# VH-VL binders against q9h9l3, part 331

Target 1, 176 residues: q9h9l3
Amino acid sequence: PRKMVAIDCEMVGTGPKGHVSSLARCSIVNYNGDVLYDEYILPPCHIVDYRTRWSGIRKQHMVNATPFKIARGQILKILTGKIVVGHAIHNDFKALQYFHPKSLTRDTSHIPPLNRKADCPENATMSLKHLTKKLLNRDIQVGKSGHSSVEDAQATMELYKLVEVEWEEHLARNPP
Below, E stands for the ipSAE of ESMFold2; O stands for the ipSAE of OpenDDE; V2 stands for 0.75 times the mean of E and O plus 0.25 times the DockQ between their complexes.

## First folded at step 17 (VH-VL)

Design DD50 (framework fv_amlenetug)
Fold by ESMFold2-Fast, scan of step 17:
Structure DD50 (fold): chain C 176 residues (1-176), chain A 120 residues (1-120), chain B 108 residues (1-108)
Amino acid sequence: as target 1 above (176 residues)
Amino acid sequence: EVQLLESGGGLVQTGGSLRLSCAASGFTFSTYSMTWVRQAPGKGLEWVSGISYSGEYTDYADSVKGRFTISRDNSQNTLYLQMNSLRAEDTAVYYCAKVPYFGSGSFDYWGQGTLVTVSS
Amino acid sequence: EIVLTQSPGTLSLSPGERATLSCRASQSVSDNYLAWYQQKPGQAPRLLIYGASNRATGIPDRFSGSGSGTDFTLTISRLEPEDFAVYYCQQRSSWPLTFGQGTKVEIK
């Protein structure tokens, strides 16, 4: 059987007017929620906008941060060959400049049974915060300090586990 | 083999200045963040300052902020700590240390240390 | 600033015994940003554990780390003569980076 991990990345703004999203932190957890990877990552381009209220990234986090090229290699070694769970995961893969096979990708923002359990329209894209509150009765992404990518990755794994049996059966009948 | 060698310590009067150096070898210095940690005689460890691999980002303990400046010369594989307005409580062995890629909240290799004694 | 409090201050044991060292944080240490170091007299500190539970390269398996939130533990399952030293915990979960005050493991 294939191993499963959950990922969540934090991005900062680089490039003109800070409009480019560059990787600045990545957290990866295993099926039980144990942390396999959690590092701050220094983008190769100058940071224009830390986006701190969402990313939790501040200038001091860059002092000990791992260079992007090195971090990318470490992260890809963990993800390769595994089922990777994320929320709006295409943003994480874009920031990593990485293509992960769709057959091994699980996006909790696009799982109709999960929305159904949360009493939300099946085809709507719901935020991680809303799904976690409705289904796990837990508040994440609280306060002004920004989001914890570890907390987000753990919540994402727990959300997927609620529909895992049903969704894996669906994927077996309807391969991506 | 990773090696870090501190130098520049010595005896200095209160209010004086010293510049510490840390010569690095055995790894690609220019791609790693570095730090300074000090230890007063018979006391515990205290983080002093850190610097990103490029030198663009730096940070300091509140006790030294405004008095100490961390810098690096990647072409010479050398880390520096410029210490100004020295106080008796700055008396300590100063270690330079390397930040690893895994476990970036830790320091995987340390130098032997250089003693700074500040007296009135 | 997160304050790390280590206990006991001194632990007197004999070779072959188990050593259990505590590190308590004044507020939650998030993620895997807790490390343990060993320091022998006249020597620089040596990294033992990073990310609360991961052994650093070359560290014998008798050393193990555990804990989460505010309570962390370093365990040495069977003390060897070379293990008598001072041990420090350290966090980077919150800036500034801080160390505990140290626990001295000494021969009884």
Scores: ipSAE 0.659, ipTM 0.849, lowest interface PAE 1.3, mean pLDDT 91

Design DD51 (framework fv_amlenetug)
Fold by ESMFold2-Fast, scan of step 17:
Structure DD51 (fold): chain C 176 residues (1-176), chain A 120 residues (1-120), chain B 108 residues (1-108)
Amino acid sequence: as target 1 above (176 residues)
Amino acid sequence: EVQLLESGGGLVQTGGSLRLSCAASGFTFSTYSMTWVRQAPGKGLEWVSGISYSGEYTDYADSVKGRFTISRDNSQNTLYLQMNSLRAEDTAVYYCAKVPYHGSGSFDYWGQGTLVTVSS
Amino acid sequence: EIVLTQSPGTLSLSPGERATLSCRASQSVSDNYLAWYQQKPGQAPRLLIYGASNRATGIPDRFSGSGSGTDFTLTISRLEPEDFAVYYCQQRSSWPLTFGQGTKVEIK
């Protein structure tokens, strides 16, 4: 249909005491949920904390991982000029060291109609897991093996599709 | 043209050691992860070991862990596999292969292989 | 370890015919982590498909991959003489990386 993709990234801890979030996996799906990109990414700095409980990343994934500079270039080629959907997407863009135009960005953590459909306060920031359970009756991020960025990107696209018509009309009348 | 050329294979007795080399050309070796895959005579493919582009991260199949060591010399565009405590089951053609940037964990270019025969 | 089982073991066909090769995983494999290789006698393997459905550089469009979960298929729409070879599937969804046992496509 449209030039629209959904993205989700996983970060690991680098720098002093692992406090810096560095990109270590990125998944991008198209409108229908088909995977366009999904690669493990090797940060330029030493990994101090894999944050495996959330990221799902382990040392073995780094062996075949794509270097950050190369992965960044590939990802930006996919995102440039497209409507990019994500959840708390500013974190993904920060990890990518990338600016995406606000007019082409859709953040499912800040779309009031989505919260309204989930019976949540319109101004609250709800987790992807909560919105997916309430609106799609689907459990994601289950267990202790870490999150799947593919699963998260797919869920994010499906959530956006629930409000796409309404939200695109709102944005056309109220350009960001 | 991407080229990978293995060397160092041969006949060795059980308990012996061999060091395999893989000479790479036609691409920027220092920016790609590399792997070793083996194939026993008349059998299928088995992943043996992998190494990140910098050499910082390595991993091994359980069957060779503790006996084999993968390493690389980016200044010489060469990948190595040090094989110690060899067993009859290690008899195989050993291929080095390049890991692509898309579909990482598949292998886009392979060498012609070097035969390692382990006997009593 | 994920075990990949390929079927049939041998596929006997004539040039011009369609070949359909199966790869079944013992556990779910994300389609973005499944690859296919071709190997001719005395030669190294050649990457055909990565991410279940993406053709590698230089691979003719008669080769296509499909599938998800535990069931994957490699299709050769019309066999050329040079396509008679052994084909392997491979997963990178779980450590360690594993390959199927191979399907031999031979001339009838």
Scores: ipSAE 0.654, ipTM 0.841, lowest interface PAE 1.3, mean pLDDT 91

Design DD52 (framework fv_amlenetug; at its last look DockQ between E and O 0.51; V2 from the best seeds 0.00; counts 0 for: pae O 8.0 > 2)
Fold by ESMFold2, look of step 18:
Structure DD52 (fold): chain C 176 residues (1-176), chain A 120 residues (1-120), chain B 108 residues (1-108)
Amino acid sequence: as target 1 above (176 residues)
Amino acid sequence: EVQLLESGGGLVQTGGSLRLSCAASGFTFSTYSMTWVRQAPGKGLEWVSGISYSGEYTDYADSVKGRFTISRDNSQNTLYLQMNSLRAEDTAVYYCAKVPYRGSGSFDYWGQGTLVTVSS
Amino acid sequence: EIVLTQSPGTLSLSPGERATLSCRASQSVSDNYLAWYQQKPGQAPRLLIYGASNRATGIPDRFSGSGSGTDFTLTISRLEPEDFAVYYCQQRSSWPLTFGQGTKVEIK
């Protein structure tokens, strides 16, 4: 069987008025939650809004950050050929300027069996924080220092494991 | 082969200035963040300053902020540390070090160091 | 500022023995942003471990790191003559970047 990883990214605001979301951190974990990649990334454009309350990114993180082009190449080598799990994962792929094959993509924000386990409407888009609290009895994204993409990627993998057998069978019968 | 070679150290009086240089070779200097770390004689390691690969972002330890300035010249593959208003406690071996792409926030290659001695 | 306290200050051992070095942080080191370095007399430090447990390129597999939160460990499974040196831990969880005071591993 195909190897599986989970990814989460943090973005900062670039471009006019900081409206463009640009990649500033990326974390990738394996099936067991071990960290395969976790680096701060310096966007190629000037940072207008660090979005620190959500991103956790501060100016000092950029001092040692990896150039976007280099980080993207490293990240894509890890993702290629693998099932990639994320939460609202289209945002992560957009920040990477990359689209992973849909047949190899799993989005925990849009898995009906997962919502059913959480006693939520099957077609609702649930936040990672709420799903993690309801299904794993864990609080993530605690405090005002922003999110940890490692913590979020690990939570995303654990959530997917709860429905992995059922959802993989569903996708085999209903190819995207 | 990655090489980092510091120079510009020496004996200087309190209140004086020195400029350290770090010549880099064997890697694409312009795409790596760089740092300065110092070690007082017989003591441990102390982070001093860091600079992003483009030079746009810098940071300093509180003990040197306002007195030291980190800079780089990517066309000459050289990292600099301008040290002003030197004090006796600045006496140390100064290392330049390279920040890796993987495990950033650690330092994978270090120069041999250059000794700065500040005397009253 | 995160203060890293290493113990013991000095560890006297013979070649072939296992060395266990401790690094305790004054507050939690987020996301295991902890590194270990080796420094021999008259030489620059050498990176051994990053991210608490990832071996740097070219580092022998007798070196391993573990731990999380405030408690981290460097283990040398079987000491070789070249391993007698000073070892430093270093964190990047909070600025400024800080190093521990060092543990000297010396020949008994």
Scores: ipSAE 0.791, ipTM 0.896, lowest interface PAE 0.8, mean pLDDT 92
Fold by OpenDDE, look of step 18:
Structure DD52 (fold): chain C 176 residues (1-176), chain A 120 residues (1-120), chain B 108 residues (1-108)
Amino acid sequence: as target 1 above (176 residues)
Amino acid sequence: EVQLLESGGGLVQTGGSLRLSCAASGFTFSTYSMTWVRQAPGKGLEWVSGISYSGEYTDYADSVKGRFTISRDNSQNTLYLQMNSLRAEDTAVYYCAKVPYRGSGSFDYWGQGTLVTVSS
Amino acid sequence: EIVLTQSPGTLSLSPGERATLSCRASQSVSDNYLAWYQQKPGQAPRLLIYGASNRATGIPDRFSGSGSGTDFTLTISRLEPEDFAVYYCQQRSSWPLTFGQGTKVEIK
């Protein structure tokens, strides 16, 4: 079986009025929740909005952050060949300017059995926070300090594990 | 071997200006953030300023905001600190320090420092 | 700003003894943002510990860091003659970056 990792990224606002989401932190955990990667990342463009309330990113983090190109290389090395689990993961890949094979991607925001288990509409897009609370009885993304990408990645992996067998069988019968 | 060598320190009058330099070698300078830290005679360490690898992002202690400017020339592997409107309390040994990839907020290599003395 | 208070101000010990240095923060500091430095007279500071408990490259095993929240500790298990110096803690959890006032470890 292929190795599985979970990824979560934090973004800051760049470009006009800060509407462009740029990668500012990336966390990757293995199947057991061990941290494989956790770095602050410096976008190539000027940051207009740190989005600190949500991202947890502050100016001092960017002073010491890893250059985007370097970080991207490191991250891609980790992801290559693995099943990558994330929540609304298309945003993470977009920020990374990277396209992971669909057959090796698992998005917990689009897994009907997971929603069903949480007593949510199967075709609805539920937040990571909501699913984590319902299924893991754990509070994440609390407080005013912003999100923890490590915590979110770990939660994402744990959620996926709840439906892994069923979903992998479904995908085997219905390859993307 | 990583080496950092500060220069440009000296005696200056209150209200004067001085430009410090830090020559870096032994590592890929353009891929690391850098910082200035100062130490008044017989006192502790005080963070002064930081700059990202590209120079795009800079930050300053409140005590020097509006007076000091940090910059870098990656083609010359050199870090700079332009100090204007100098005050007596700016008297200190000024160190340049390298920021590692890991260990957020720590400084893994330091120069030997250059002394700045501001007198009336 | 986060104020780091180190104690004691001076620690007088003999070679071979255990040294315990404290760094207390005025508010909670993330473990990843706490570092310790050693400075000998006439020399630049040297990184000892980063991320509260990670030993920097080339640092002997006798140096260790621990703690979380507002209380952090640097321990030197057995003092060597070259360990007598001033030690500083430093945080980057909150802007601006701040250092403790230092603890001097001197020979008894």
Scores: ipSAE 0.013, ipTM 0.556, lowest interface PAE 8.0, mean pLDDT 92
Fold by ESMFold2-Fast, scan of step 17:
Structure DD52 (fold): chain C 176 residues (1-176), chain A 120 residues (1-120), chain B 108 residues (1-108)
Amino acid sequence: as target 1 above (176 residues)
Amino acid sequence: EVQLLESGGGLVQTGGSLRLSCAASGFTFSTYSMTWVRQAPGKGLEWVSGISYSGEYTDYADSVKGRFTISRDNSQNTLYLQMNSLRAEDTAVYYCAKVPYRGSGSFDYWGQGTLVTVSS
Amino acid sequence: EIVLTQSPGTLSLSPGERATLSCRASQSVSDNYLAWYQQKPGQAPRLLIYGASNRATGIPDRFSGSGSGTDFTLTISRLEPEDFAVYYCQQRSSWPLTFGQGTKVEIK
């Protein structure tokens, strides 16, 4: 079988009024939740808004951060050819300026059986925090100091495992 | 080969100033973050200051904030530490070090250090 | 700030013996942000391990790192004469960057 990884990225605001989302941290974990990648990343454009409450990113994290172009190359080498799990993953791929094949992409914000297990409307977009609390009985993204992308990637992988067999069968019968 | 060579250390009076330099060679200096770490005689390591590859982002240990300024000249492959209002407790060997792209919380290459002695 | 406490302060061993060095953090450290350094008298520190368990370039395989959370270990499986030195752990999981106080590995 194809190897599977989970990814979560943190973005900061660049461009006019900080409205552009630029990659500032990326975490990737394997099937068992072990960390394969976790680095702060320096955007090529000036950071206007750190979005610290959500990203956990502060100016100090940029001091030793890996340049975007270098980090992107490292991350893509890990993702290529693997099944990549994420939550609202199109945002992560956009920040990476990367296209991952839909057949190898799993988005836990758009898996109807997962919402069903959580007693949520099948076509609603539920937050990672809500699904993790409901299905894994764990609190993530606690406090006001920002999210841990490692914690989020680990939770995302565990959520996918709850529906993996059912969803892989569905995708085999209904290819994207 | 990666080389980092510190200079500018010496004996200085309390309240005085010194500027340390670190000459880098053997790697593309302009694309790596750099740091200063010090070590008082017979003591352990203490992080002093860091700077991003472009010079846009800097940070300092609380013990030196407002007194020390880190800077770099990418055209000359040189890192600087301007030290003002020096105190006896600033007496230490000062090392410059390079930050790697992976494991960015570590420092993969270090200079041999330059001794700064502050006395009254 | 995260305080790193190393133990023992001094480890007296003979060549050929195993050395086990401890580094304990005052609060949880992501293992991707813990490093180990070796420093010989009159020399600059040398990076041994980054990300708790990854050996740096050129470092012999007798050196290994392990641990997560608050407890980290550096192991030297079979001490060579050149391994007698001071060893420091370091974290960048939280700012400011901090180092442990060091463990001296000395010849018995």
Scores: ipSAE 0.730, ipTM 0.864, lowest interface PAE 0.8, mean pLDDT 91
ESMFold2 (binder alone), look of step 18: mean pLDDT 91; pTM 0.929

Design DD53 (framework fv_amlenetug; at its last look DockQ between E and O 0.63; V2 from the best seeds 0.00; counts 0 for: pae O 5.6 > 2)
Fold by ESMFold2, look of step 18:
Structure DD53 (fold): chain C 176 residues (1-176), chain A 120 residues (1-120), chain B 108 residues (1-108)
Amino acid sequence: as target 1 above (176 residues)
Amino acid sequence: EVQLLESGGGLVQTGGSLRLSCAASGFTFSTYSMTWVRQAPGKGLEWVSGISYSGEYTDYADSVKGRFTISRDNSQNTLYLQMNSLRAEDTAVYYCAKVPYLGSGSFDYWGQGTLVTVSS
Amino acid sequence: EIVLTQSPGTLSLSPGERATLSCRASQSVSDNYLAWYQQKPGQAPRLLIYGASNRATGIPDRFSGSGSGTDFTLTISRLEPEDFAVYYCQQRSSWPLTFGQGTKVEIK
């Protein structure tokens, strides 16, 4: 049986006008929500916009941050061969400069049965905050300090568990 | 084997200056953030300053801001702390410490420390 | 600034006993960004636990950490004579980084 992990990343703005999203924090949890990885990451490019209200990243976090190349290697080693769960996970993979096999990828922003449980249109893209409130009775991303990628990764795993049996069976019948 | 060796401590008069060095070996110094932590005799630990692996980001405790400067020379595997306008309250053993890739913001290897004594 | 208050100030215990050290934060320590260190007389601190519960490399399994929010615990399940030391907690959730005042473990 394949091991399953959930990932969430926080990004800062780099490049012209701070429009490029670069990885500045990554958290990975196992099926039980135990933290396997959680580190601040220093992008190789100059940070133009910390995006602190959402990312929670401040310049002080960069003082002790892990170099991107090192962090990427550690993260990819954890992800390889596993089912990886995320929310709008394409953004996380883009920031990691990484492609994970579609057959091993689960995106809670694109699971129709999950939306149905939340009493939302099956084709809607719902925020992680909204889904966790409706389906887990939890408030995440609370306050002014920005998001916690650990909290978000844990919430993402718990959301997937609500539909895991149904969705894994669906994917077995309908390989991506 | 990771080794950190502080040097440059000694007796200095109030208002004086001192430069501490930390020689690093057994790891790729240029890819690790570093920190200084001090401990007054018989007292607990106080974070002093930190520096990112490239030297681009630095930060300081309020008690030393404007007086101390952290720096590094990655070609010589050496971390520095320039200490100016020294006060009696700066008397302490000064440790350099390595920031790990896992559990960053904790400090996994420490030097033996160097004593700085500031006399009136 | 997050103030970390450790208790008790001193623990006097015999070898083989269980030691429980407490660290209380003045504000919630986000994401369990709490570490524990051991410092023996005349030595530099040694990292024991990071992330509240992760044992650092080479640390014996008799050391364990737990807790969240404002309350954290270091447990030594079977005290060895070599465990005589001062123990510090340290947070990295909020700047500046701060340490607790220490708990001294004395072998009775």
Scores: ipSAE 0.768, ipTM 0.889, lowest interface PAE 1.0, mean pLDDT 92
Fold by ESMFold2-Fast, scan of step 17:
Structure DD53 (fold): chain C 176 residues (1-176), chain A 120 residues (1-120), chain B 108 residues (1-108)
Amino acid sequence: as target 1 above (176 residues)
Amino acid sequence: EVQLLESGGGLVQTGGSLRLSCAASGFTFSTYSMTWVRQAPGKGLEWVSGISYSGEYTDYADSVKGRFTISRDNSQNTLYLQMNSLRAEDTAVYYCAKVPYLGSGSFDYWGQGTLVTVSS
Amino acid sequence: EIVLTQSPGTLSLSPGERATLSCRASQSVSDNYLAWYQQKPGQAPRLLIYGASNRATGIPDRFSGSGSGTDFTLTISRLEPEDFAVYYCQQRSSWPLTFGQGTKVEIK
């Protein structure tokens, strides 16, 4: 019902020694955690390193994957004009080759009140896994087969909802 | 209108070879992943093989690995399935199908199918 | 591989009745990777539902999908004569891609 979504992307390594992070999966959920988008995405460049332990992506996922150019257009249509929540979200936007206005961006890795609720230093960058365990009492990113970007996007939205009122008031008084 | 037309099916003896073709029209073939799905007489659906839009990535069901080769010619809007070392259990109607950009593990348009009968 | 088990094998109903078809996965199917197809004798399958609950283009709203994890359902709210067919569920959550064995919806 709100004009707010949460996003989580998975990246694979392309370019020299796999050092370039290229988009290979994107999940977007609405305010209530319902999935709006979840597709494997085929990078335009050769994949050197699947980074499977973290991304969960394997060669077989590329067979039916949506081409990057098409996926980017679909994703941007969902994000445009909405408040977008993510964790270390600048990495997702970089992989999408997209600029989202700071006034409409919420990064749960850089919200001091959220760290405070988790009994962590306000300016520390805490992992999504740690914040989710401390504040929601749930284990995410369990196992060796990579992360679920849907699970991560859902957890990110729930974390933001814990500080939404306080943080929106802060942003209204201190525009980015 | 999206149209997929399979050809190349027929009667072949055990150990023989056959090449199926799927002619695509009504969409930009070169930007979509494609798949082959088969159905034995009176049985259910079985995924056979898939190929990315560029042809760089392919995969196969274990039952056909090493015997079947999927390929595509984007200049001719045609998908192929080269079937070697055919067995009686390969007898089926073979469908080519298009992979959509949303729900990309489902198949949104299918051809009419072509029957392959393998006999001794 | 994920095995999809459909039930019942055959469902005998009259036009106007509600049909409820089940698909159970041997292990959890990730969000958005469950599809449903309709197949009539002598015809190719037709995509009905993708991502567990999204209707494909041109599919009437009497068809709906639901479920998560290991339990999925296809519902046809009021059967029309043209709805008597075989229905298959399919998953892409894990490789290889697999289909259920099918549920036949036939006229009583």
Scores: ipSAE 0.718, ipTM 0.863, lowest interface PAE 0.8, mean pLDDT 91
Fold by OpenDDE, look of step 18:
Structure DD53 (fold): chain C 176 residues (1-176), chain A 120 residues (1-120), chain B 108 residues (1-108)
Amino acid sequence: as target 1 above (176 residues)
Amino acid sequence: EVQLLESGGGLVQTGGSLRLSCAASGFTFSTYSMTWVRQAPGKGLEWVSGISYSGEYTDYADSVKGRFTISRDNSQNTLYLQMNSLRAEDTAVYYCAKVPYLGSGSFDYWGQGTLVTVSS
Amino acid sequence: EIVLTQSPGTLSLSPGERATLSCRASQSVSDNYLAWYQQKPGQAPRLLIYGASNRATGIPDRFSGSGSGTDFTLTISRLEPEDFAVYYCQQRSSWPLTFGQGTKVEIK
């Protein structure tokens, strides 16, 4: 069986008016929730909007941040060959300028059995925060300091584990 | 082999200025963030300032903010620390250190340090 | 700021003995952001451990790091004569970066 990891990224705004989402932090955890990677990442372009309220990223974090190109290499090395679990993971991959094979991707924002378990519409897109509260009785993304990508990655993995057997069976019968 | 060599330390009067340099070799300087850490005589280590690999982002300890300026010249593989309005409590050995991205959260190489003594 | 408190201040031991050094943080610190340094008299600090438990390049196996949250430990399984020095923990989980006050490991 393939190893499984969960990823969560925080982005800042670059480019004109800060509308470009650039990777500024990436966290990766293994199946047990152990942190495999957690780094601040320095975008190649000037940061216009730190989006601190959401991202938790501040200017100070960029001082010793890993340059994007280097970080991307490190992250891709970890992800290669793995089943990658994330929430709305297309955003993370976009920020990484990387696309993981669909057959090895698990997006907890699009798993109907997970929503069903949380008494949510099966085809609705629910937030990580909501699902985590409903299914794990855990509060994440609290306070004013922004998100914790490690916490979010861990929560994402825990959520997936709740439906892993059922969903993997479904995927085996219905490969993407 | 990674080498960091600080220079520019010496005796200076209170209120005076001093500019430290750190010459780097043995690695691609322009791709690494750098930091200054100081150590007062007989005391522990204190982070002073940091700068991103491109120089675009800088930060300082509150104790030196507004007085010290960190900069770098990537074409010369040199890190600088401009110290103005020096105080007696700034007396310390000043180290430059390399910030790795492999094995993060630490400073993997340090210079030998340069002594700055601020007297009245 | 996150305050790192090291204990004991001084540890007097003999070569061959086990050394256990503590670093306690005033706030939770991510494992990846806790490092240990060794400093011998008249020398610059040297990185020993990064990410709480990873040995830096060239560091002997007798050095190990552990811990999480607010409590971290550096262990020297069997002290060698060259291990008598001052040891510092350091965090980058929160700005500003901070060091512990140091633990001196001295020969008994």
Scores: ipSAE 0.018, ipTM 0.591, lowest interface PAE 5.6, mean pLDDT 92
ESMFold2 (binder alone), look of step 18: mean pLDDT 91; pTM 0.924

